# VHH binders against q9m2c9, part 1

All scores and structures are predictions.

Target 1, 358 residues: q9m2c9
Amino acid sequence: MACIVEDPQRAGQSNETQIALISGVPDDISKSCLARVPREYHMAMKCVSRRWRDFVCSDEMCDYRNEFNLAESWIYALCRDISGGVFLHMLNPFSSRRSWKRINDYPYIPMREGMGFAVLGKRLFVLGGCGWLEDATDEIYCYDAAMNTWFDVVPPLSTKRCYFACETLDGKIIAIGGLGLNPNAKRTWDIYDPLTRTCKSCSDVNIVPEMEDSFVMDGRIYIRGGVGGSSTAVYSASSGIWERMDDDMASGWRGPAVVVAGDLYVLDQTFGAKLTMWCKDTRMWIHIGKLSQLVMKQPCRLVSIGNSIFVIGKDCSTVVIDVENVRKNKMNGVMVCSSIPKTWDDDIDVISCKSVAI
Unless a header shows other numbers, all headers, positions and changes below count from the first letter of the chain; antibody chains aren't numbered by Kabat.
F, E and O are the ipSAE of ESMFold2-Fast, ESMFold2 and OpenDDE, as the mean of both directions, binder to target and target to binder. V2 is 0.75 times the mean of E and O plus 0.25 times the DockQ between their complexes.
[cut] stands for letters that were removed.

## First folded at step 6 (VHH)

Design a69
Fold by ESMFold2, look of step 15:
Structure a69 (fold): chain B 358 residues (1-358), chain A 122 residues (1-122)
Amino acid sequence: as target 1 above (358 residues)
Amino acid sequence: QVQLQESGGGLVQPGGSLRLSCAASGFTFSNYAMSWVRQAPGEGREWVSAISGSGGSTYYADSVKGRFTIARDNVKNTLYLLMDSLKSDDTAVYYCARSTYEWGYMFAFDIWGQGTQVTVSS
């Protein structure tokens, strides 16, 4: 399904002469113009020529768009269907038709449970997991969102794990705790860097067992686990050590969490859907509003883009909360939010979701 | 049209050496990173080594570091793997593969050769 336009006069030649990106235009100027094209048209641009495809999919274009504040975030959901198949759905939240699309290439991801899901730049990583007849694995699969393809070679983790926390910090993926045949694995973490093929395994008694949830804020990784999610810990990259989370902060972490512009939000679903925010200055959880239960299905995952929180439930049904707007646009304490329809694929569960900016 | 053809395999005693070649045709060889991948009988494929299009960067699996050397000749459109200090665990069919894309130590392949058998006797 690749759209390729080859220069037939280059075929079968070992000639290094490059064809201009745009005839009569220096390549630096051409790249500046191409990098400004909205992401929704990048698929069509890949069909123009091989040089266009290479540039559109390059780190250079992605870096240019980030540098000039042109990057556009799309949401990717790691999903499981009723047959146990694992695949990705993608959402362009800025499209006029705002609908989830299944990535229809045969997924490289095996039918596994307890997998990690992380992002580095334009690349999505699926890590570890276990199967019905399989022990935990150290395998990693990587999807490049600009190329729309999976890598065939990805260096593995140091430690085989499933049901673990997985976050990106300082350009590295950190896989924390979890389960495997080695009972000591639950208090370890891997620091994984695919660019240098380094993967270090560390241990710390402060890592909580039975991982439930995690998030990254202010250069630190927060994890929640233990029986019923009662234990918390914080990893600080600056010190390289694990410590206990602030008790007041931990007390309000009673559902999926997301960070918006440095502020922590939690969707507490114990008695309905209530969005709260941690206020550092007062050390208190601030009530933002309630989300209508009729719109959402459990379990829910959270992703932020700009000032918006995307709440993604079963079948990828989605509610969009603009955190600035909803504080003033409530009805009986219920936030007024927009929604995005569920997928065409019924009976899918969302394992995890992340955004990718290109 | 696009083709990769491996050669240079054979039967070797432990501690011996072999030099594999992969002749490339039908594409601009120097524009692509290339890899060696091996498959032992009854097992999955295992990536062995990779080299950038220019030859400026080389990559090795831990199992072969210090024993294998990857090289390329962009004039002859040929990829090489020099295998030294061979062990019985190195017995496999060795494939030449063309990368469509690379990022660090990660590769996506689109074209494979037919393979060449390397057998290291016990």
Scores: ipSAE 0.444, ipTM 0.749, lowest interface PAE 2.0, mean pLDDT 82
Fold by OpenDDE, look of step 6:
Structure a69 (fold): chain B 358 residues (1-358), chain A 122 residues (1-122)
Amino acid sequence: as target 1 above (358 residues)
Amino acid sequence: QVQLQESGGGLVQPGGSLRLSCAASGFTFSNYAMSWVRQAPGEGREWVSAISGSGGSTYYADSVKGRFTIARDNVKNTLYLLMDSLKSDDTAVYYCARSTYEWGYMFAFDIWGQGTQVTVSS
């Protein structure tokens, strides 16, 4: 019996004549109206009233915005500075002034390495990791993008781990492999299920020990690890089994990967920076275009919004690639890209990037 | 400054009872749900109990249901945990935490106390 923990906040709604969200307007209409306000103004909206704040921060708000196709994807980057501090940076790609902004400092994990970074709904999760003097952790931190607040999450991971792959699949956060005190951690994965509030640990010999990269495609998790990224595996949630990745597909996975509209793209950094695409039909990697090394500061992470790939490098230097345009305009192999310069002087390493739609 | 301070922990025999208290300061206590979370040695944090801001709703983990009672005094800005029929498995550091959002399925906390040690031993 899934104890539907009724939102304790809902029970105490004494009949106090709930002040209308908007005076003279039914709440359903008010909510619809509020949901249509652009994301850049949501912070201001939260200052109007408690009820506005609560609504704007609610999952209901997200539901409205999704229903009306109003959700706006922003990019979040987990970054490390020279001091070893970990910070979350945000980019609104739709802003006229495209600039990265540092948001709340990571409250609890100074100098942590090997953290997992996942997105579920409007929330960002930072999982696990280790310190220089500290062993791997099982801690989970959540940043709610609507609330602009960090939270600790309970329960923790089942296994303390760092330098692991972390993905979201079917409403669950999957932490795969990595290092930790548990010698078996390398061959284990955790399934964190928010609905059941459980974290299950599983093991499979096909899990690669040192994770370098991962992506989700077609309901499966792909992982790459091992020495030099030589080992790959594929997880199917339906079967709960890890399988070997196709050799042809694996052979072209030579850099950060991202899925765009169901297609896999890899920034191959072996000889320059080449964007390649996996063709499912032909089972071949197709060269899409070259990226100038002048505009790309390694190490790079990829994130996609719509048909655009954001290549985010050191200091959050960002190159935007429109995949559709590049596919259409095979102009001599050079991709037409737009760039977003860094806005700060600090040396920042990008650990991971994700997009959140609100 | 927002602060939570636990008290009332100690050594108790199996079957005994303890009352934990958590003093809250620096925020409007009644506006927030509060929780008790415990951590046994070598184990992860386990949610124990929660209470709504008004105190009208209470929640318990299955492991403590029927034995523990969560309460709050919003005038005193204090959270309580009455622990009856204590077992060895209840040995842990108990933390008071401010629950900002119950995502229905997840417990999220933004403020923690320092914790109080509860040891159940014969």
Scores: ipSAE 0.336, ipTM 0.714, lowest interface PAE 1.4, mean pLDDT 86

## First folded at step 8 (VHH)

Design a71
Fold by OpenDDE, fold request of step 14:
Structure a71 (fold): chain B 358 residues (1-358), chain A 122 residues (1-122)
Amino acid sequence: as target 1 above (358 residues)
Amino acid sequence: QVQLQESGGGLVQPGGSLRLSCAASGFTFSNYAMSWVRQAPGEGREWVSAISGSGGSTYYADSVKGRFTIARDNVKNTLYLLMDSLKSDDTAVYYCARSTYESGYEYLFDIWGQGTQVTVSS
């Protein structure tokens, strides 16, 4: 179907009698109907008309889909190839043919390492990083998943950073620690607020140097860093301060972490690949199961959708763990998982993974 | 080809006034919110002002509020920035930028001009 991309140039100033979204149907009903179309067809929908495009790409569309419980989470991976090129890959986990797809490149994403990756609503943000010629950067790029378009973000980060933790909390992007030219940068965090269009820099001595991992749980940000991941801290937005993490909880944080339905899971890679869960009630780590080393290509990142954990490794090799099923069916300690094969021949390192619901 | 071209920059004394213009081409100008962004030497880019596609809504950074006025002529496909009571801290390259179609996202830009230099010096 040839996408009749109506050249936006011909929209003459005529009193464009707001052409109905659907002929003979009130707009509110039309919007409700359009919102029920599966996400895989949204690209085609944008080709119907300008009004359809605008609606499909709008936050309003997301609101309708959320209200109808039709939002679909897709996984996005920020990746780096052998050449140093940075790319965004996408996976639709609901597809019968589960495969990673490379997204159109931002023409100006320089070959950078140590970038932050965050999600707000339907938008993905790539923050900071360092290159061969640049020790650290403050630049922010935004990919709108509905529009399938890249944007520049202003203002930039308050502090140039690379290899930092990046999380979202209460509609804000939090960039924590990392490396930079400023010797104090390691113990600073930036709060980027899109609503106020401001980026605030803060400092706290409890921020750990050399960030390795982070997650958000129960409205708090947890960070791990230092030599061998020996240092941890917890941020509370209500107090605006960083505190020491519980020692028992910290002791079991020995790999990539993910929160599933309010519970913390860690893939401990010290001796094989063991999935462990933090039990809030007993304050103990519980062994859930073992992942075969044959299916896992390190380094791995974790993303959760519903009750499933996606383990994404080198070359975007993906293992899917159903947490409920694993908890019910302990077969000899080995977890039964589904796998998504590598689609590309090139060596790709996964920097970070996030999910976007539309 | 989509293009933005700034003009009107120059040297001015503190307390003086300047008028910047941005000529837009290659797209339906009235369908997009437009912004002015500035970059001082050694500093990051700073959002200055935004105006909706229709021109009905205007936004200003606190640093320029009450001194700068953003306007647009959709017939001429031109964006304006009237700068009054200029200060030394206003010295920067000023860029015209196209925002997303979505209102309220004036911090997202896809098209930039080449910029025009504004220098405020006694």
Scores: ipSAE 0.834, ipTM 0.927, lowest interface PAE 0.4, mean pLDDT 89
Fold by ESMFold2, fold request of step 14:
Structure a71 (fold): chain B 358 residues (1-358), chain A 122 residues (1-122)
Amino acid sequence: as target 1 above (358 residues)
Amino acid sequence: QVQLQESGGGLVQPGGSLRLSCAASGFTFSNYAMSWVRQAPGEGREWVSAISGSGGSTYYADSVKGRFTIARDNVKNTLYLLMDSLKSDDTAVYYCARSTYESGYEYLFDIWGQGTQVTVSS
């Protein structure tokens, strides 16, 4: 990736030219125009000038795009290859071709298992984990999706942990339970607050020791864990304490989960792949439909963008489900809108996936 | 080559003072917030202090407030940490780190110095 880097001294022949984003246009109007450029072109915009690069990478641009409903969600998959190397794949679902791209800008994250993966704003966080021969770590790495680069994060987690639940809630990253050098780590959770630059540790004797999956809905973190996924729990941000999960809700949570427009969907893979939805009003699981394609190899991860669920399996093989037809037509079938080819790499596992809106 | 080079560490008695310096090269120093981060033996890295690119805003960890002062000289491209009233708990390797160019991102670092050892012993 070769870019023409503008020389500020040569480009700025007058004080007005040196400070203007676009010649002859006030900066507030220029920023409005630049913020409306589709995200796929943002990398090219960084090559125009240093002022353009600074704006494109800024929180100001991201905030403007969110405020005016211009944000575009791209999917990021945290992956592991057969050597144990950890890296990111990225998918622009709005691209005409739609293919997964490997992120290779900075050395990939060291070989680890059981890492947390969370999103805050334009940033992806990879937390904790352990090596085959190494105990859990407290390290945190951050990928800034606007800058397309990695950062080290300080402070680290308060508790070294791996195989834990990790979610974003109320502008904070919450790392729950798991394993580590401290045998009580399984009964703790860390609240990582980047605004105050703190990581607070909390404990409760009732936290489930083995974490399998989690999701966030209505200001709460829902956790499935225990032996064979037999235990469930709910963390409420408003009370700061643990609550009991609805028994009927828990009974149908038998696979990866995703929230679409405030509704909980689960891909139940016990006897083939079927999509179900939790209906709060009736306290029942509604059968949406079965996947028409062959059962994807486990584990699968779910991410939503708009009314679409992306089912991401081995090698980033992806099926896209449009749930709008079921919600509007009340049919018990699911229409597969499209598929996205797997990566050119074989034998990669998807550890976790998230979307980042910019 | 983007480089950060710390100096000024050493041995000091409790209650003593040290001044750390960090020489920056290979980038436009004034465009970046800068931080000091320390690591005690066997511990994770701990953020100590940050200063905005202009020098107009300074931030300190609770553990060092009132004892440490961060400063920068954008003419000399140098970051400073004045450490007063040193305690044994301040013993660590101190790193100069480049933050993002945006204010409020003092917890994200892309470039690190080699570190300088500060030892506070009785």
Scores: ipSAE 0.154, ipTM 0.657, lowest interface PAE 4.9, mean pLDDT 80
Fold by OpenDDE, look of step 8:
Structure a71 (fold): chain B 358 residues (1-358), chain A 122 residues (1-122)
Amino acid sequence: as target 1 above (358 residues)
Amino acid sequence: QVQLQESGGGLVQPGGSLRLSCAASGFTFSNYAMSWVRQAPGEGREWVSAISGSGGSTYYADSVKGRFTIARDNVKNTLYLLMDSLKSDDTAVYYCARSTYESGYEYLFDIWGQGTQVTVSS
C-alpha cells in the first residue's frame, strides 16, 4: 500500500486572507517570479516576509527552479581542521568572487572521523563516524541548504559505521561497509529512505570491508576497498546484489573518482596528479592530463558540475578543469585550468565534497 | 530560549491509555510541524507521529496507526499524544521534537524535549 504521503502543504490552506506574496499579484505568478531570483539572493529573500521565507525554503521553490532550468549548483565540502573539528564549507563556483565560506557549525559533529557525506535534493547528510575514544555511531545529521539549518535525522542508521562508503541512489542514501563494533557491519549496507523514514540493513559477501572510495555511474554504485584498494564491487539497485567490478576498469581506479556527463574520471595520485578517463567503448583508461603539484595539495577530492571537474585539495585549494576544453585542446598534455585560491590560514583537510543544486 | 517540555508519561498496563503533553516556548508554535519520537532501551530513535503547524495534517508510523492520536493546541502552545491500546513494545522514552516549517519532512528535527518515560508492563 503506497503510503500516499499527502503533501502536508496542500491541506492547511485554510481561507485565512493570506497576505499575498506580492501585492496585487496572484500567488502562482509571484512564486514563478520569486523562483527566478538567483540563488545568491535567496538569503535576503527569506528576510522579506514569513511567506517568502517559507516559499524560498520549500521544495516547491526547487521544483520551480528546476522546471525553469534555473537551478544553481554550489559545492559543499566536509572539512576537518587541525583541532579535529568538522566543518561544512561552501563555494559558489559561478560567483565573480569565488571564495569558500564556512557554514555555521553543527554543535554535534565535533571530532568525528570516518563520516559519510551524501546529498539528497537540497539537503546534505552527514552520517556515522567515530571519535577518538568513541566507537562508530549511527547518527545522521542533515543540513538544508535552502534553510541554512542543521537537523537531526530519525531514524538513525541501522548499523553503526565509520570509514564507510556513502552514496545516493534513486532518492535513497546508501551506507556501505565500514568499521564498527559489529564485525558483520563490514559486509553490510544500509538503505536509508527519507520518504518512508526507514533504514534497511542488508548483507552481501561481495562487499569489501575496508572502504577507500566510491562513485555512482549509470545507476550503479561502485566501491573500492581492501588492502591497497585492490578489491572492487558494483551494486545494482534493480538486482539488489553486489557483483565484481570489471578488472580492466578496476585497474585504473587509483584515486578519487567523479562522473561527468556519464563518463568516469579518476585522479591518479600515485605519481603526481594525473587525470584519467575510462573509455567505455575501448575498455581502456585514457590519460587526459597532468595537474601541477604546485596548485594541488593532497589529499584531493573531486566533484563535478556540468562539464567541469573541481579538484579540491588541502585548505580547500581548488582547481577547475573543463573537460570539454581539455578534450579539444590537448596542447602538449597541459590542461588549462582555473584556480580558486586558498582562503583559510588553517590547516584544513577535505573529507568529502558534494554539489547541491537549488 | 526555545524549549520543549514533555509530560504525562508513566507506568501503564497493557491495553491501557496515556496522554502525553509537550509544552513549547520560545518560538511561534503554530509555524512549525511537531513530532513525537520514541526511543526504546537499547534501540535507536523511532518516529511515532507528526502534525502540521496548523494541525490540519497528521501522520503516524505503522506501528502506532489506529492506536495513537496526535493533536495540538496552538493557543496553548502544546502538543499532545493520546496513546490507546498500549503494548509492551510501546515502552520507551517519548520525545517531543520540532520540525522546520510545515515541510513534509517529519524525519528532520532541530529541537528536542527532555523526554518522558512510558512503561507498559503488566
Scores: ipSAE 0.660, ipTM 0.859, lowest interface PAE 0.5, mean pLDDT 88

Design a71
Fold by ESMFold2, fold request of step 14:
Structure a71 (fold): chain B 358 residues (1-358), chain A 122 residues (1-122)
Amino acid sequence: as target 1 above (358 residues)
Amino acid sequence: QVQLQESGGGLVQPGGSLRLSCAASGFTFSNYAMSWVRQAPGEGREWVSAISGSGGSTYYADSVKGRFTIARDNVKNTLYLLMDSLKSDDTAVYYCARSTYESGYEYLFDIWGQGTQVTVSS
């Protein structure tokens, strides 16, 4: 439940100056102090006054925290309940009491499959999708993680899509290919700019690949389709060119992928769950460890924070894998794991996971 | 068993009209969006039109917009394509197809009818 201390209508306005954040303290000093408060207390700070709420939710606050290396990454899981409703769970991974919390907000996202999920800055975007009785949609839902609420109105995609590749690149969300009642969707990609609230549609009759999975690495979007990565492509936003993926690299992409500090990790779900890493130097996949002894059902989702990979399965059951030694030495490292218990909710499917730094 | 069966094709003069039908069986028809797809001689398949499971939303390729009307009867499990102002370049085999929005299918239409020939010639 929200804690409301100040009525927004109680804040006054002067002819020339703003009311101080803290009486007797210059605003620049007050802002530097508030920006250093750990993220877990930001909800309480919003209850102090309207001016505190406005600053805590502001881009200025996020900019201060990023500049001084104070940003804290929390994980957001896009989930579906047994009724088919879509909602978010959130995890502060460094809290002493690590538990998933459901985000309660009243714009209930309809029953949908094949939705895109993307992050840009402090905001999460849920894009497109389809239902059994409904066509693919172009709708976009936007959640602001600093304000802890959904936006009321968000401009849509140019093309109705489901089961498409969806990634953030260069401050824009790119939705590529997919399914729809209009099969032209597979020949197109939308570039959604959340800053300008505009969407541009691009097409190429020869290069739209089959879409199954994707990741972003080194300013490029990698896409695979078909069984075992038989159809792969790479999109470079700087040139607008589609290229073939390296065959050796593609051969090991047989499950969800995540990039940690420029290194590609894949949870290969063939014959168990094996974490592997692409080694650029030797052009080989390195086996890091196996998750088969863990009570976690496939398929899993991956997200990273720092040197940690979070493997998130049914009911948000979570395993945390530290890959620091592998990155430092480019060798087989010790696979250090911890776990985070499932939610109290039963039968929660995890659609996608992302992190948001604030 | 799941089946789609088209009918209503034939020979028609330019400017004429035809009504295609597609009888569906073996699945819950109202749960699926449906499409018409056509293939002209020596060419690939071209999507023509689609309709939502409820019939509340309809979509058309630019080449047929304003001339063709898609409809469905969920009681009789039948899909229709009403074609008006036919042109010679509408000559094709017309297929009824079930859309693959359901989880677990690839990006293609998963069930096709046998097709019905439409020929527009003077």
Scores: ipSAE 0.000, ipTM 0.159, lowest interface PAE 19.0, mean pLDDT 77
Fold by ESMFold2, fold request of step 14:
Structure a71 (fold): chain B 358 residues (1-358), chain A 122 residues (1-122)
Amino acid sequence: as target 1 above (358 residues)
Amino acid sequence: QVQLQESGGGLVQPGGSLRLSCAASGFTFSNYAMSWVRQAPGEGREWVSAISGSGGSTYYADSVKGRFTIARDNVKNTLYLLMDSLKSDDTAVYYCARSTYESGYEYLFDIWGQGTQVTVSS
């Protein structure tokens, strides 16, 4: 957020604002035109002038784009290469040449495992993790997708942790459980507020230590972990209470999960990779369809944009599934709308994926 | 009619024990998380403890952890607070409350009991 490191969008203009946004055009007309430019071109717009950069990265432009339904979601993948180096790839799914691009900016994230990855507004956060020579850390790295730059390390988590669940709920980042030198990490969660630079730590004896997966649905955080990934729990933000997950719902959670239009989808890889959906009305898991061998190799990550599920596997090889048409037709199959080729980098593992709308 | 009714309060000496009950009616008790909240004389309300709808998860304020135990019986639709090692600072009216599922960072309660007085004095 704008308070993590120096706010890139300042109130007002510099003390020298002699240059109009567009020569001969009133600024309010110029802003209306600039806000309608597709996100693909925003990086180039930032190079025109200081005033253009300030506007493109501003809340004013973001608010205009949201009001006029112009916001565009791009996918960001936290990746690890063969050397153990950690970096981001980015995909614009609306580009005619849909391809993954590596984010080459500084700083380099240390060689760490078990990091959290979360999105809040236009910013991506990489949290915690453990290194070869260090157990867990509380460090946080923040990437601003509007500025296309990394900020310095922000104030840390309250608890050093790795291999934890990390989700965004109600404007806060919640880091749940995990491992670390602090034995309480496995039974705690941090509520991180990047706007106020504060972090609150909470505890519950029922939180399991080994996190495998999580998702957010209906204002609740669902986690899966424990001694083999068989334990589940649900956090209700309204009560602050952890509960056990419904047994029927939990029984089908056997792989990565994603929520599309309020419906839970899971890639179930028991005896062949199959996409399944939790049907709330019947309380049953239904099979949507089988995925081909090209995307069945673990680990696969799921991200939704609109009614499309992006299945992202090794080397960022990606399959796009449009679940709306299958659901409308009552077919128990999956329609593959397109494939997106793997990245140029060989032997890339995808740790986590999120989308950012700007 | 949705209703919560507390009982079991009274006068106890420091170091004593007491068990509070809260009878619930008019709603599906097992679907809701429940809390105990207390109010000392001249003070605001203080959250004490919470339990999930199934009873699988329990939560305690630091001031009572290790001394109080929350429990529920979903067959009898009853919430309990077992209080041990009571101190004078525990003197308060104790309320049971149904937790809402509304999103947010605050604990929001939509249904409250009438309260039961607990007094710890020598």
Scores: ipSAE 0.000, ipTM 0.101, lowest interface PAE 24.0, mean pLDDT 77
Fold by OpenDDE, fold request of step 14:
Structure a71 (fold): chain B 358 residues (1-358), chain A 122 residues (1-122)
Amino acid sequence: as target 1 above (358 residues)
Amino acid sequence: QVQLQESGGGLVQPGGSLRLSCAASGFTFSNYAMSWVRQAPGEGREWVSAISGSGGSTYYADSVKGRFTIARDNVKNTLYLLMDSLKSDDTAVYYCARSTYESGYEYLFDIWGQGTQVTVSS
């Protein structure tokens, strides 16, 4: 626990007349005004002055935007190319010019597979990974979406991992299972707490190896792994234990999963591409609709914003599903979806997708 | 060019003291929180101590609390770590690192020094 020792000598803050954010305007009003600027212009705003930069990049900016209901969610995809290079792509899904943009590479991210991807606030975290099982890493990198800057994170994970599940719960990053040099590590999970700057390692026999997918719903973490995704487990933060997932629910988890407005959706790819929903009341999977195979390039990842599901496949080819519309139209047919074209880069695999609201 | 250069490491006996220094260049030093991070052989990096840009706030890991003191001279663009009552477990490469300018995020680093070796041995 990092103890903050407040040095009482804070007396001499020289009254350096802080240059107003906006000339002739009180700072509180200025901040309110700046917070109303659309996210697409935030990069330009940072060029105005240092004070503008600092504010635009601050949590305070996010607080204002949240208060004003102006927060905009953008999608970030962790990708790998054929050379093994790892990079981030970003999409503003609500722009008139919907296109994926590559973010500047972090110079220190080695060519790795099986990395975890998590979001806390305005920051994205890339965790672990390996070239080979023997070189699994515990390294954590952070991309600040507001600053457009990469950082190293200390401390690292407690356990070196690759191909593990990674979720965020209660302001903490949870790294679950995976592969590594230590064979027992596959039944462990790490809790990274940025507030305390600690990473705790725990073990549970119900943690499955070879993680394929995970999601958070109703304050619980659900994981799927094992041979063919046959093993599932559920973590409850209140108890701190992993339990077996309900068999009925597990039976329909046959592809990438996403939670939308508290409901679980799965893109079942067993026979084509079917969107299914878990009904909590009836404890049954409901068929929602079918996606054309022509518009999907597997493997796909799912991310949700509002009532929309983004299906992101190879080369960041994207299909957008409005869940509300699809549910209303009960069309036993092919879902009408909008598409976002692939990136200019070829042979890009999408490892994971997350949204960041600013 | 942004640079951090550590110095002051060496061999010391248990119970001894060392003073590490880190010279910063290429950026406005006072605008950034600074930290010391160490890495023991075969272990991951461990956060040791942090100090705010103004120097008004200091933070310590439990493992070094009461023994280490972090300080900075913003006029000289230098970060310091005073290490007292050194133990064998303090043996590590010590790195100076620049944190983000945002307060409360001293665990995020974008610039590192090359490190200085500290060895505590009888």
Scores: ipSAE 0.839, ipTM 0.927, lowest interface PAE 0.4, mean pLDDT 89

